# Designs tried in a protein design chat: VH-VL binders against Regulator of G protein signaling loco (loco). Part 30

Target 1, 177 residues: Regulator of G protein signaling loco (loco), of Drosophila melanogaster (Fruit fly) (q9vcx1r247to423)
Amino acid sequence: AALECRVIVGYLGTIEMPKQISHSSKLQTVRSCIRKLRQEKRQPTIVLMCITPDSLSLQSSSGGVLATYSSARLNFVSSSSESENRFFGLVTSAVHNTQIEEEYEPSAGSAAAAGHISISHSCHVFVIDTKLIEHAQHLQRAHEFRLQCTRDPISNLCLEFPNNSEYVVNLVRSMYT
Key: E = the ipSAE of ESMFold2; O = the ipSAE of OpenDDE; V2 = 0.75 times the mean of E and O plus 0.25 times the DockQ between their complexes.

## First folded at step 17 (VH-VL; framework fv_tezepelumab)

Design P8 (from N3 with heavy chain W52Y; at its last look DockQ between E and O 0.07; V2 from the best seeds 0.00; counts 0 for: pae E 12.7 > 2, placed apart)
Fold by ESMFold2, look of step 17:
Structure P8 (fold): chain C 177 residues (1-177), chain A 123 residues (1-123), chain B 108 residues (1-108)
Amino acid sequence: as target 1 above (177 residues)
Amino acid sequence: QMQLVESGGGVVQPGRSLRLSCAASGFTFSDYYMHWVRQAPGKGLEWVAVIYYSGSNKHYADSVKGRFTITRDNSKNTLNLQMNSLRAEDTAVYYCARDSEYIFTDYGYMDVWGQGTMVTVSS
Amino acid sequence: SYVLTQPPSVSVAPGQTARITCGGNNIGSQSVHWYQQKPGQAPVLVVYDDYDRPSWIPERFSGSNSGNTATLTISRGEAGDEADYYCQVWDRSSGHVVFGGGTKLTVL
């Protein structure tokens, strides 16, 4: 059983979320982030997403690590049918241990907690280039990232070059959530 | 219901000008690239021009470059095509079309089309 | 600049499969879109991004794209499928949109 999954994806950008995300609004929030970044027509940065039990990392073709998120920081992942299964969002959390008193309702009358914890969220948006599923089309990318293609014996497709965003979402969900 | 309605077609003599308009409704017009596509009688589709979200970026087919100007007014949900120095070869039905996406190598497709407006250039 | 080549016509018997080709140099590296146009009507999108369908288009319509050829396949052809069919790409080198010349499908 391999405990590392690698996929080539395009990174579009990150939207910072200054408010706490409720569980019931997570999908709608990810869909909104996808729509916003898609509409801006940004040039994506092609990255290697490495998914291991301990962390998810993004690497450049030069081998540089652009970002690493420990498994504890991975909050939510989803795609949207509105994006034709080519786009997905990954929500990460960061905790702040600070003396924070002025928020929306700092005096809302909850039972007082001893500590002061602030949580922030970021939505990272990615896209799948479906033209790379053909072997002849992804060879150059594979060499750039020093990848050997792993063939799915059923579909005969290269696992490192997924054909839709749901595949990647399922990899992340299976590993962490 | 998403809708595009072209207007401003008519009969004009060669060398004259004509201005086409396309009114959009049922979607957020400013979120989409917009195209003009034409079709001469009995012929195939020919792309004319595209305009990006804000109107700052535009591309034209070589056959119309320098003579046609595509513009948009996002406050009025309107796409326009100013056609100058018209030639007999410009005779066609002109369609307004919405581009659905434009990212990476997954360039968009035209998912909403108007009914077209006829432009006839003859002496 | 970039040219897409389609056969001018294709004929199929009712219930048979029609295949409409769109030829272009390295078209397999492009996203190919297909439109149906019936007489006197505006074009309608039937396939986009090589093989995807709008929700209102039946699964009988399918697409493929590799090498120098993209293909629109219409299985179980019906009289209602009679139309002109156009392929389309964005030419990356010019930023221009390119349509094929069109293929008239006849179901007899």
Scores: ipSAE 0.000, ipTM 0.481, lowest interface PAE 12.7, mean pLDDT 82
Fold by OpenDDE, look of step 17:
Structure P8 (fold): chain C 177 residues (1-177), chain A 123 residues (1-123), chain B 108 residues (1-108)
Amino acid sequence: as target 1 above (177 residues)
Amino acid sequence: QMQLVESGGGVVQPGRSLRLSCAASGFTFSDYYMHWVRQAPGKGLEWVAVIYYSGSNKHYADSVKGRFTITRDNSKNTLNLQMNSLRAEDTAVYYCARDSEYIFTDYGYMDVWGQGTMVTVSS
Amino acid sequence: SYVLTQPPSVSVAPGQTARITCGGNNIGSQSVHWYQQKPGQAPVLVVYDDYDRPSWIPERFSGSNSGNTATLTISRGEAGDEADYYCQVWDRSSGHVVFGGGTKLTVL
């Protein structure tokens, strides 16, 4: 979709993922990350998520950009569980050039420090605020973020204030699938 | 179908040893912490021990520390509990249970339980 | 050692709401899990992470946790709900798992 999508979500936090995660374990890992942050009983920070075909950005109510991820950095996204669809995790990747300072003893020839490229993954956990689903309830929040609500003609819900994480997950998946 | 099946229970005299085993199936055994939990007749649940993924990290209840050893063989999907210097107060049904926690070091909840195996320590 | 305190028994009439409490020092800062155990059976997880529920557990089961008390709530109590219920936490300081003493629920 060529159009920018905007959604209000709660940001819980970010967890660094283990380096060796199989593709088959990504879903379970995200679920574990969500569980971990929930267990910490963190209060969510309300943020505006802006989704375009090329990038995902998080913005504060003051209009400041908190984070920006290119579509190329988006690795995986999923809701918490079939039974709990308020939470979702977004996995992003980062490439690190680790110059392995091999403490080589001076004697052997200048073997070119082969820069090992390492990839790290981070899971960003978000939550849908179910208290903001109704238009009357999110008017103030919409104003704070300078949002004009778009009503879905079928559900009569505002697109900027989703009622579940599946909607957001699908939006994000459309960026890289 | 996730399943845990305990074995090795029986009647032993005080001071003797017994080895319990738990066979896991239906899930990737190596990805989960595993627990032993026991229940004396007519009493509540008592946590006994936990073992981490690789088996390198273990924790024990104070009541069994130094006497019991929890081990696992990931290649065989098996959890074990070596019980030495058994006492009358060790008499209980012993359950193996899977910890829900995945990848991280904090314990979760126990979402899969075996049927239990009875251990009786009596003279 | 961290201790969880449960009432030894709770009675409720059929169709009424049962509440089982689990007391612990600042337990509201921890994640509490609940298990149901029927006679001669292994424990079954009914509530986890304070208020979450496995999909196979009826919606009548719910949990809350704040301050020094966690509560398992069973709405519309049925005869089939008669069981022992245990709360459980992970004590971060000791690395131990801690169970409550258990509560026998009777539906009269």
Scores: ipSAE 0.251, ipTM 0.734, lowest interface PAE 2.4, mean pLDDT 90
ESMFold2 (binder alone), look of step 17: mean pLDDT 92; pTM 0.944

## First folded at step 19 (VH-VL; framework fv_tezepelumab)

Design Q0 (from P7 with light chain H33Y; at its last look DockQ between E and O 0.56; V2 from the best seeds 0.00; counts 0 for: pae E 6.5 > 2)
Fold by ESMFold2, look of step 19:
Parts: sequence; C-alpha cells; structure tokens
Structure Q0 (fold): chain C 177 residues (1-177), chain A 123 residues (1-123), chain B 108 residues (1-108)
Amino acid sequence: as target 1 above (177 residues)
Amino acid sequence: QMQLVESGGGVVQPGRSLRLSCAASGFTFSDYYMHWVRQAPGKGLEWVAVISYDGSNKHYADSVKGRFTITRDNSKNTLNLQMNSLRAEDTAVYYCARDSEYIFTDYGYMDVWGQGTMVTVSS
Amino acid sequence: SYVLTQPPSVSVAPGQTARITCGGNNIGSQSVYWYQQKPGQAPVLVVYDDYDRPSWIPERFSGSNSGNTATLTISRGEAGDEADYYCQVWDRSSGHVVFGGGTKLTVL
C-alpha cells in the first residue's frame, strides 16, 4: 500500500510569522498571509506537492526536491472561502536552540551549556490554477512533471489537478490525523 | 454586532487641545490595528493616524505629526486621539475605523467605521 | 508623497454602467480599496483587493486595476447608488494611507 497523494499547485511564497501569534485565530493568521502575498501580485511557481504519512514535499518539474517537511513540523493547514477557495496556507514550525553565552565564557572541558529553545513558524502560501482543471488544459503540465493522471470516475476530475484549495487542505489533514 | 462609537468632539479655539475617544464592542479589539480618518465639511476623506494592535507602532499623516497622539487601552476597548495646537484646518468629522489586518499594516483596509464626532476649531 | 486622482463627478442614466477611475503612478502594482459614502453617513467598504467585494455588496459592483488606473464599475446604476466614492491605497514607503479626492456619482 503506497499511501501517497500528489497534487500540482502554485507556490506564491513564504512569510516568517511574527514572534507573537494570536492565541485564538490560526485561520485569521493564514488569511492575513494570503492577502499579503496576493497584494504583491507574484507569479506562482508550479510545483508537485507529494503528501505521504511521513512528510510533505515540494518538487520541481525536473524532479528536484525544493522542500521537505516531516509530519512533525506540519503545524496547521487552512484555506479561505474568499477568492473561490483558490488559496491555502501551510504553517510549519522549526525549533531553534541558541547556545551562545551573552555575558559569560563557557566552562572548560566541553561541558554542555543551557541554551534558549525557541520555536518559529513559517506560512507557505499556495494557489490553485483553475485553468488547469480540465484534462485538455493540464496535459502539458502532467507531461512536464512525468505524471500519469488518475481520473476519479465519480467526479470525472484528475486527482493530481484539484479544482479548489479545500480539497487539498482536506487531503493534508486526512494524511496527518 | 461590531460597533465603534466616537466621542469628545466639540467647538474649540485655535491653539487649544481636545481629546477624542472611540469605544469598541462586538469584536476582539486587541486583535486589530485602528485608524483615525477625518473629513472636513464638504471635502473628502483624509487619513490621520494608525496604531498597531499592541500600541507598539504608530504612523501619522504629515499634517498632524507632532501635534496629534494616537493611543489605545486594550483593557477598556478604547482608542484615543489627543489633538494639541489645533488649527482651523483641523475642523472635520473624525471617524474611528478598524483595520482588517492585525499582522501587517501595509496591506489592510478599513472594514468597520464609526459614525464620527465633529470637531470645530474657530474663534 | 503618493497621490491618487479621481474625477470630481460622474453622471449616468438609470440602468447604465458607471465607471469611476482612480489614477496613480504604477497603481497596478498595489491593492486598491473602494469606499461608498452617502450624505450624512460613514463610509462603507464596497471593493477590496482591487476586485473582491464583501458578501453583502451586490455583484453590480466590481473593480479592476492595471497600469496607472484602477476602476470601480457599477453596472445597472440605481438611484440608491448615488454617493461619494473614494479609492484608497497604502503608500508602502511611508506607511501612510492615501485616499483619492472622491467622486460624486449622480444617477439621473
């Protein structure tokens, strides 16, 4: 059983989160990041998102791995009903351990020193290109990524070319809980 | 229901001071950047100032910088504008407005407005 | 600093389409917001992020933004659309909000 989901999405960018994240509103935070990147009017980079139980990875059309996030680093994923569910954000965490002593020299003999542990978050924003929903429209992209499209006979859509961001969000959530 | 209510307007002589207040209800006030916007009688909208959700960052229009001070008290859900050295050109309706954005100032819009309070500066 | 230019007035017949322009140097690279203000009332947001609308704003309101001009379009104009309309951007270099001078829409 190879439990792997593959979807073609557009990568818009990554925002490093403020140190103080709102206690109550992860959705509001992702919405703000989406709006910021939309306002910059960037050209999306088309990537293959590979979703497995152990990790989520982003790959280029050449097959090179652009990023890999282990499942332990996947904090939150969300979309918004605004803009016809075309956008979603993926929040990842990173653990930082800073051990540089600010006022004192380390003791002799390589003894371990207590340090500060901090956690930072990044929001990665993606877009669904709705012009690629129809099979005839995405054939070139499928070829470039060496994909054989998997058609769902019930919906008659290719699984690798989703028609909205909520589908991808649910796919990620299903894989990691 | 989300609501902003301004108060403290009135008639004042040039060179004097006035303090405006804005009471917020129906939303988590401390999550939002807040603005003051004014409108002289028969004229267009003029932005006055903005303050970050925690009060740590403030920006002012050049026409009021050094004379006006924007503050907030998140424990009382209030926004304030201290207006010193008032001039006839400061005569306007002053609106309190909520920014849609609480992370970034440079990309938000004003989605909730009060009904305004009138300030008249004349002798 | 950054300046937004609007025509002082626009007139249309009932049922016709009104177009209100907002001119600014390279405004197409920024997000434009539009507000409606009826006499004696506070402004209300009608379009954000160039072309999106709040759910309570009818589809007749739409926006566009490219080059040096943003446009608010009101299809099938009604007497209830008579108001002043303001465009707004952020001037990212100063952190200031900038409004256009306003356009009075008259439906005759």
Scores: ipSAE 0.049, ipTM 0.641, lowest interface PAE 6.5, mean pLDDT 84
Fold by OpenDDE, look of step 19:
Structure Q0 (fold): chain C 177 residues (1-177), chain A 123 residues (1-123), chain B 108 residues (1-108)
Amino acid sequence: as target 1 above (177 residues)
Amino acid sequence: QMQLVESGGGVVQPGRSLRLSCAASGFTFSDYYMHWVRQAPGKGLEWVAVISYDGSNKHYADSVKGRFTITRDNSKNTLNLQMNSLRAEDTAVYYCARDSEYIFTDYGYMDVWGQGTMVTVSS
Amino acid sequence: SYVLTQPPSVSVAPGQTARITCGGNNIGSQSVYWYQQKPGQAPVLVVYDDYDRPSWIPERFSGSNSGNTATLTISRGEAGDEADYYCQVWDRSSGHVVFGGGTKLTVL
């Protein structure tokens, strides 16, 4: 059976990073993104996050794929803070080939349009729905997403309905690092 | 350790000018918005001004707008407040504070504070 | 201008729970921050983003924000909690930072 983890989370939004993010600033960047969306008091959209070795995808209750990120694009994941463990951010990268069509006049030799490769980063912010932790409370949601719950024998919690963001962060890290 | 140290406070007459400075250390100063906050003796906190990472964006409280100028020198890790046309009501301890916001233009919370410098405007 | 309203003072007995309110028009739609200030000291952040807390701040400190009222709650009040407490928001419309008038907490 292909290694797959599925979790139901609330999607708050995606923020494009204005600058390149250094490795040392990744945590602060994610925290800033989480803070920004929290400040905006955005309502989360419930989504199914599917985590496989090859990709991370977001799906709607209708079964539609909202987003897919290859493992190569997954840059960083982190929770918000020690005291607030409901929020987490996922940073993804994208490579853009900007072909500068230099309209050079035909006469000078075909200077190969040096395509400038630019890398952009996006932070996707999610939140754990604590109202869905209990099995009885998330039965309807599980049905909507066509999920069969897997109960953890130690915690007695359903794996698909995490109780904190650290669980999801660890899943993502374990899968791709 | 992250630290902010205010200086430049003193006693001045009304109508005079004073320049406050705040020296930052222990963090990348250019990555953060910076605030000035003041507190009159026995009174509450009053926000004075904010400056963006590179100084391109500034906002002022209505009470000081047109009289005060916030600036920063990122090469020297220094925040400044030029105070002109000082009034008695400007008498306060002036604090510099770091905004928690790291990469966006929105404000966060003030997580690092200086010890403050006292400004007294009296005839 | 956006205005935050705090009670000027709150008193609690040791071991009791103190609640400091911060009123503002639709404050629940904004992020609220709380600062503690002891006499002769600079303010210290105690709550941010309505209810989050720095790791060095005791768990006794908590926050909530809904409707027109934010609340700082200090459980099991101690003498060391005596201070002035200020709520703060960012007013997006003006670009201003706004502080409440402050609340003096006394533990008697």
Scores: ipSAE 0.420, ipTM 0.801, lowest interface PAE 1.9, mean pLDDT 91
ESMFold2 (binder alone), look of step 19: mean pLDDT 91; pTM 0.936

Design Q1 (from P7 with heavy chain H59Y, light chain H33Y; at its last look DockQ between E and O 0.32; V2 from the best seeds 0.00; counts 0 for: pae E 12.3 > 2)
Fold by ESMFold2, look of step 19:
Structure Q1 (fold): chain C 177 residues (1-177), chain A 123 residues (1-123), chain B 108 residues (1-108)
Amino acid sequence: as target 1 above (177 residues)
Amino acid sequence: QMQLVESGGGVVQPGRSLRLSCAASGFTFSDYYMHWVRQAPGKGLEWVAVISYDGSNKYYADSVKGRFTITRDNSKNTLNLQMNSLRAEDTAVYYCARDSEYIFTDYGYMDVWGQGTMVTVSS
Amino acid sequence: SYVLTQPPSVSVAPGQTARITCGGNNIGSQSVYWYQQKPGQAPVLVVYDDYDRPSWIPERFSGSNSGNTATLTISRGEAGDEADYYCQVWDRSSGHVVFGGGTKLTVL
């Protein structure tokens, strides 16, 4: 019915970024976020990443939607270094309406209309679990997420269970560039 | 080719000043924190100073604080170190080094180094 | 300021494993970096983030970090590994970068 690409990835965490980052420094910032979350040695949370032209969403195996980012909020995506291709980062933006309680005097209508506007960026870090390359290990995950595997006719591997980050990074870029 | 080239070293008497420069090429200079590290003859490495990618944050070793000033000019891809009130213990090879990481809470490691410039404070 | 302590020298026979320690209070909570410096040269990174290695550094270089000690391990030691080795952390409490005093590795 609709174009939707689905990928099983491990979520490691999210880091809040500075408001002002040049486009040329985004790659180094993503690499730093990846390094920080790797050194924390977290257990990844397995999620389904659903990629459509309009949005990118993360879903749990129970079917709950954990996060949704419209295409307008997707700022940047990159893998780790050239030699370390299991990890990638996704940068999203958000607009905030911050209230200052000490000097706040709202109108009789809505208090939210008088706030301050700021923009923030977040880096979400993901890992490709290489144990999912083997088809037998996919079957449990595919059933949990109600997936039917899509075979790559060249490699005969399942597109929903990639073996490195480059496929996912290129997919996100193609959908939102 | 990523490279860093230091200049401005020399022999100077105590109490005098020197200005070191480091010319960067082969990478986007304005994306990186930059360091000065020194090494006295026959001794170990001693960190001197760091400057953020836009110059807004600077940190100094206690041994040089108040006497040395780190600056950068991103339009010319140069890092500088103004060294005032020089002392004999400032005698060292001074290295320019690029930090490999950028987030506002952590430095990374120094992945690109210059070949150094010698500063001698004597006589 | 934070202090890192290294032995001044370590000796190993060719083909054997060298271990170079870096001591610091609660260093296991820090990311540790290791540099190799040969005479007349600038330092070269050999280990970052405790145990990771640049792709051009031989696999026989490895690292660990826990408690009060980080360790650089060089398996199958070669004459070409003779150098000074420095550990480094970033001390968040002072904002300073701190190097250890250095260890001279000798291979017969």
Scores: ipSAE 0.006, ipTM 0.506, lowest interface PAE 12.3, mean pLDDT 81
Fold by OpenDDE, look of step 19:
Structure Q1 (fold): chain C 177 residues (1-177), chain A 123 residues (1-123), chain B 108 residues (1-108)
Amino acid sequence: as target 1 above (177 residues)
Amino acid sequence: QMQLVESGGGVVQPGRSLRLSCAASGFTFSDYYMHWVRQAPGKGLEWVAVISYDGSNKYYADSVKGRFTITRDNSKNTLNLQMNSLRAEDTAVYYCARDSEYIFTDYGYMDVWGQGTMVTVSS
Amino acid sequence: SYVLTQPPSVSVAPGQTARITCGGNNIGSQSVYWYQQKPGQAPVLVVYDDYDRPSWIPERFSGSNSGNTATLTISRGEAGDEADYYCQVWDRSSGHVVFGGGTKLTVL
């Protein structure tokens, strides 16, 4: 059975990064994104996050795929702060080929329009729904997403309904790093 | 250690001008919005002005708009406040503070504060 | 202009819980920040984003925000908690930062 982790999380939104993010600033960037969306008081949309070695996908309760990110696009993941461990951000990258259609004046030799490859980054912000931690509380949600709960024998918590963002962050990191 | 150090405070007469400076160290100054906040003796905190990363965006409190100018020199890690047409009501300790926002244009919280510099406007 | 309203003073006995309120129109839709200021010192951030806390701030400090009222809660009040406390928001409509009037906390 292909290694797959499934978790129910709240999706708050996606923020496009205005500039290239250095490795040293990734954590700060994620925190800023989380803060931004929190400030906006966005309501989370409950989604199923499926984590496989090849890709991370977001699914709706209807079974529709909302987003899929290949493992190659997954750049960084982190929780918010020590005091607030419900929020986490996932940074993904995308490569864009901007074909500058140079208006070829007819006379000058076909200089191959050197397509400028640009890389963009997006931060996807999620939140753990603490109301869904207990098995009795998330039964309906599990049913909606057609999930069968897996109980952790140590914590007695269902793996699909995490109690903190660090759990999810660790799952993602363990899968792709 | 992250540090902000205000300077330029003093005693001035009404109608005069004064320039405050804030020297930043211990962090990448150009990555942060910066604020001026003042506090009159025995009074509360009053926001004065904010400036964006590159100085392209500035906002002022109504009480100082048209009289005060906030500027920054990122090459020198310095925040400035030019105060013109000073009034008795401008008497306060002036603090510079770093905004926590790192990337976006929205404000965060003020996480680093200077010690403040006292400005006294009196006849 | 957006206005934040704080009680001018709050008094609590040592070991008791202090609650400082910050009132504002639909303040629950905004992020609230709290600062502590001791005499002769610069303000120090104690709560941000309504309820989050810097790691160096004791767990005794907590925040909440809903409706028209944000609240800073200081449990097990100590003499060292005596200070002025200010709430703060960012008014998006004006681009202004707004502080409350401040609350003097006394631990008696």
Scores: ipSAE 0.428, ipTM 0.795, lowest interface PAE 1.6, mean pLDDT 91
ESMFold2 (binder alone), look of step 19: mean pLDDT 91; pTM 0.939

Design Q2 (from Q0 with heavy chain T105P; at its last look DockQ between E and O 0.52; V2 from the best seeds 0.00; counts 0 for: pae E 5.5 > 2)
Fold by OpenDDE, look of step 19:
Structure Q2 (fold): chain C 177 residues (1-177), chain A 123 residues (1-123), chain B 108 residues (1-108)
Amino acid sequence: as target 1 above (177 residues)
Amino acid sequence: QMQLVESGGGVVQPGRSLRLSCAASGFTFSDYYMHWVRQAPGKGLEWVAVISYDGSNKHYADSVKGRFTITRDNSKNTLNLQMNSLRAEDTAVYYCARDSEYIFPDYGYMDVWGQGTMVTVSS
Amino acid sequence: SYVLTQPPSVSVAPGQTARITCGGNNIGSQSVYWYQQKPGQAPVLVVYDDYDRPSWIPERFSGSNSGNTATLTISRGEAGDEADYYCQVWDRSSGHVVFGGGTKLTVL
């Protein structure tokens, strides 16, 4: 059976990063993104996050794929803070090939339009719905997403309905690091 | 250890100018928004100005707009406040503070504060 | 201009719970930050993002924000908690940072 983890989370939004993120600033960047979206008091959209070795995907209750990120695009994942463990951010990267069509006049030698490769980063912010932790409370949601709950024998919690963001962060890290 | 140290405070006459400086250490200064906040003697905190990490964006309180200029030199890890046309009501302890926000345009909380420098405007 | 309103003073007995309010129009839609300032010292962040807390701040400090009122709650008040407390928001419309007038907390 292909290694797959599925979790129901709330999607708050995505923030495009204007600059390259240094490794040392990744955590602060994620925290900042989480803060920004929290400040906006956005209502989360419930999504199914499917985590496989090859890709991370977001799906709607209708079964539609909202987003897919290859493992190569997954850059960083982190929870918000020690005191608030409901929120987490996922940073993804994208490579853009900007062909600068330099309209240079035809005369001199075909200087190969040095395509500038630029890398952009996006931070996707999610939130754990604590109202869905209990099995009785998330039965309907599970049905909507056509999920069969897997109960953890130690915690007695359903794996698909995490109780904190750290759980999801660890899943993602374990899968791709 | 993260630290902010204000300097440049003193006693000046109304209408004169003064330049405050804040030296940052212990963190990547160029990554953070910076604020000036002041506090008149026996009064509350009053926000003065904010500058983005690269200095491209600035905002001022209405009370100082047109008179004060916030700048930064990231190569020197310094924040500055040029205060022109000073008034008696500008008398205050001036604090520099680091904003937690990393991405424009939103601001976060102020998590690192200097000790403050006293500015007195009196005839 | 956006205005935050705080009571000028709050008094509590040692061991009792202090509540400091910060009023603002639809403040519940914004993130509120709280600062503690002791005499002769710079302000210190005690609560951020309505209810979050720096790790070095005691658990006795908590925050809430809804409707038109944010509240800083200090449980089991101690003499060391005597200070001025300020709420703060970012007003998106003006781009300004706004502080409340401050509240002097006395533990008697």
Scores: ipSAE 0.461, ipTM 0.806, lowest interface PAE 1.6, mean pLDDT 91
Fold by ESMFold2, look of step 19:
Structure Q2 (fold): chain C 177 residues (1-177), chain A 123 residues (1-123), chain B 108 residues (1-108)
Amino acid sequence: as target 1 above (177 residues)
Amino acid sequence: QMQLVESGGGVVQPGRSLRLSCAASGFTFSDYYMHWVRQAPGKGLEWVAVISYDGSNKHYADSVKGRFTITRDNSKNTLNLQMNSLRAEDTAVYYCARDSEYIFPDYGYMDVWGQGTMVTVSS
Amino acid sequence: SYVLTQPPSVSVAPGQTARITCGGNNIGSQSVYWYQQKPGQAPVLVVYDDYDRPSWIPERFSGSNSGNTATLTISRGEAGDEADYYCQVWDRSSGHVVFGGGTKLTVL
């Protein structure tokens, strides 16, 4: 049976990564994306991040699925490289056939044509609301998302309301690596 | 360690030209935007110019536009400033500085500075 | 052209908190950077992105930015904090970097 880990995070936005910077380190690229969205001072959208072996999905409090990324599309995840521990970035990849853009129907008559494949990347930036760490502080939010909190016996904190970005980064890494 | 070393400063008469150089070491020079910043004796910092990592984009302060040219040679890890039609108001210490960003340069800051080279424009 | 305004000087007693302001129209919508410059030395970054601090800068240095004012706060001021302090932003309309006029901090 599929296992599911759930965390409440704030979604800040997504940056389509420039192809020209493919020589840059993935960590440095994620740091740049985090800084850009932080500087734009966006109001985060609170979402439920559902992490299973097959996919990572983002859900609204109304239960609507806002995005789903299959495990094959999860390229990289990282927090900041310094004292910043509230933010993390998730890099997803998409494979494009430059000559054919079909979702569920293979192209007939492609035997004579050479396909061209390209890969694009997006960086999705999230923030941890540390004001929600204590159980009393997050009760209303848990109710909105229909969550029953899972107590970590070591930290005595609810796993669905993490206290830092490294927790979520390590959770994603352990599931998909 | 990361280092920037300016050279080429000196005393020149008004209307003359001078070329400053900045040698970079300890980092991949071709990955970074670079700045010139100047400071007149006893005065504050004044931004002069910026150049993109590949040299394709340049911006200048209004006070120097048309007279100064920023360039770079990535094969030699060198930033340059050609200063033409010099005026007394150009008298300053000139600093070379690295921008912290190479993806979104206007979201960066100057994280590595040289010690500066003095330019004096006087009769 | 975007203008940043700093007081020319600020004085505090040792152990007291110094506050250095940087005024600009709607500066709270932009990221502010703070540099410290001691006599005969190049500037050194002390705060970036309004309130972040390089790991080698003491926790006594902090920043804030809201509305039309950004502030550099130096708690428990000491003689070693005496320096000129400059705020900086990008003026995105011109693509220019703008510095404030600088503030001389004196710890008496």
Scores: ipSAE 0.092, ipTM 0.640, lowest interface PAE 5.5, mean pLDDT 84
ESMFold2 (binder alone), look of step 19: mean pLDDT 91; pTM 0.939

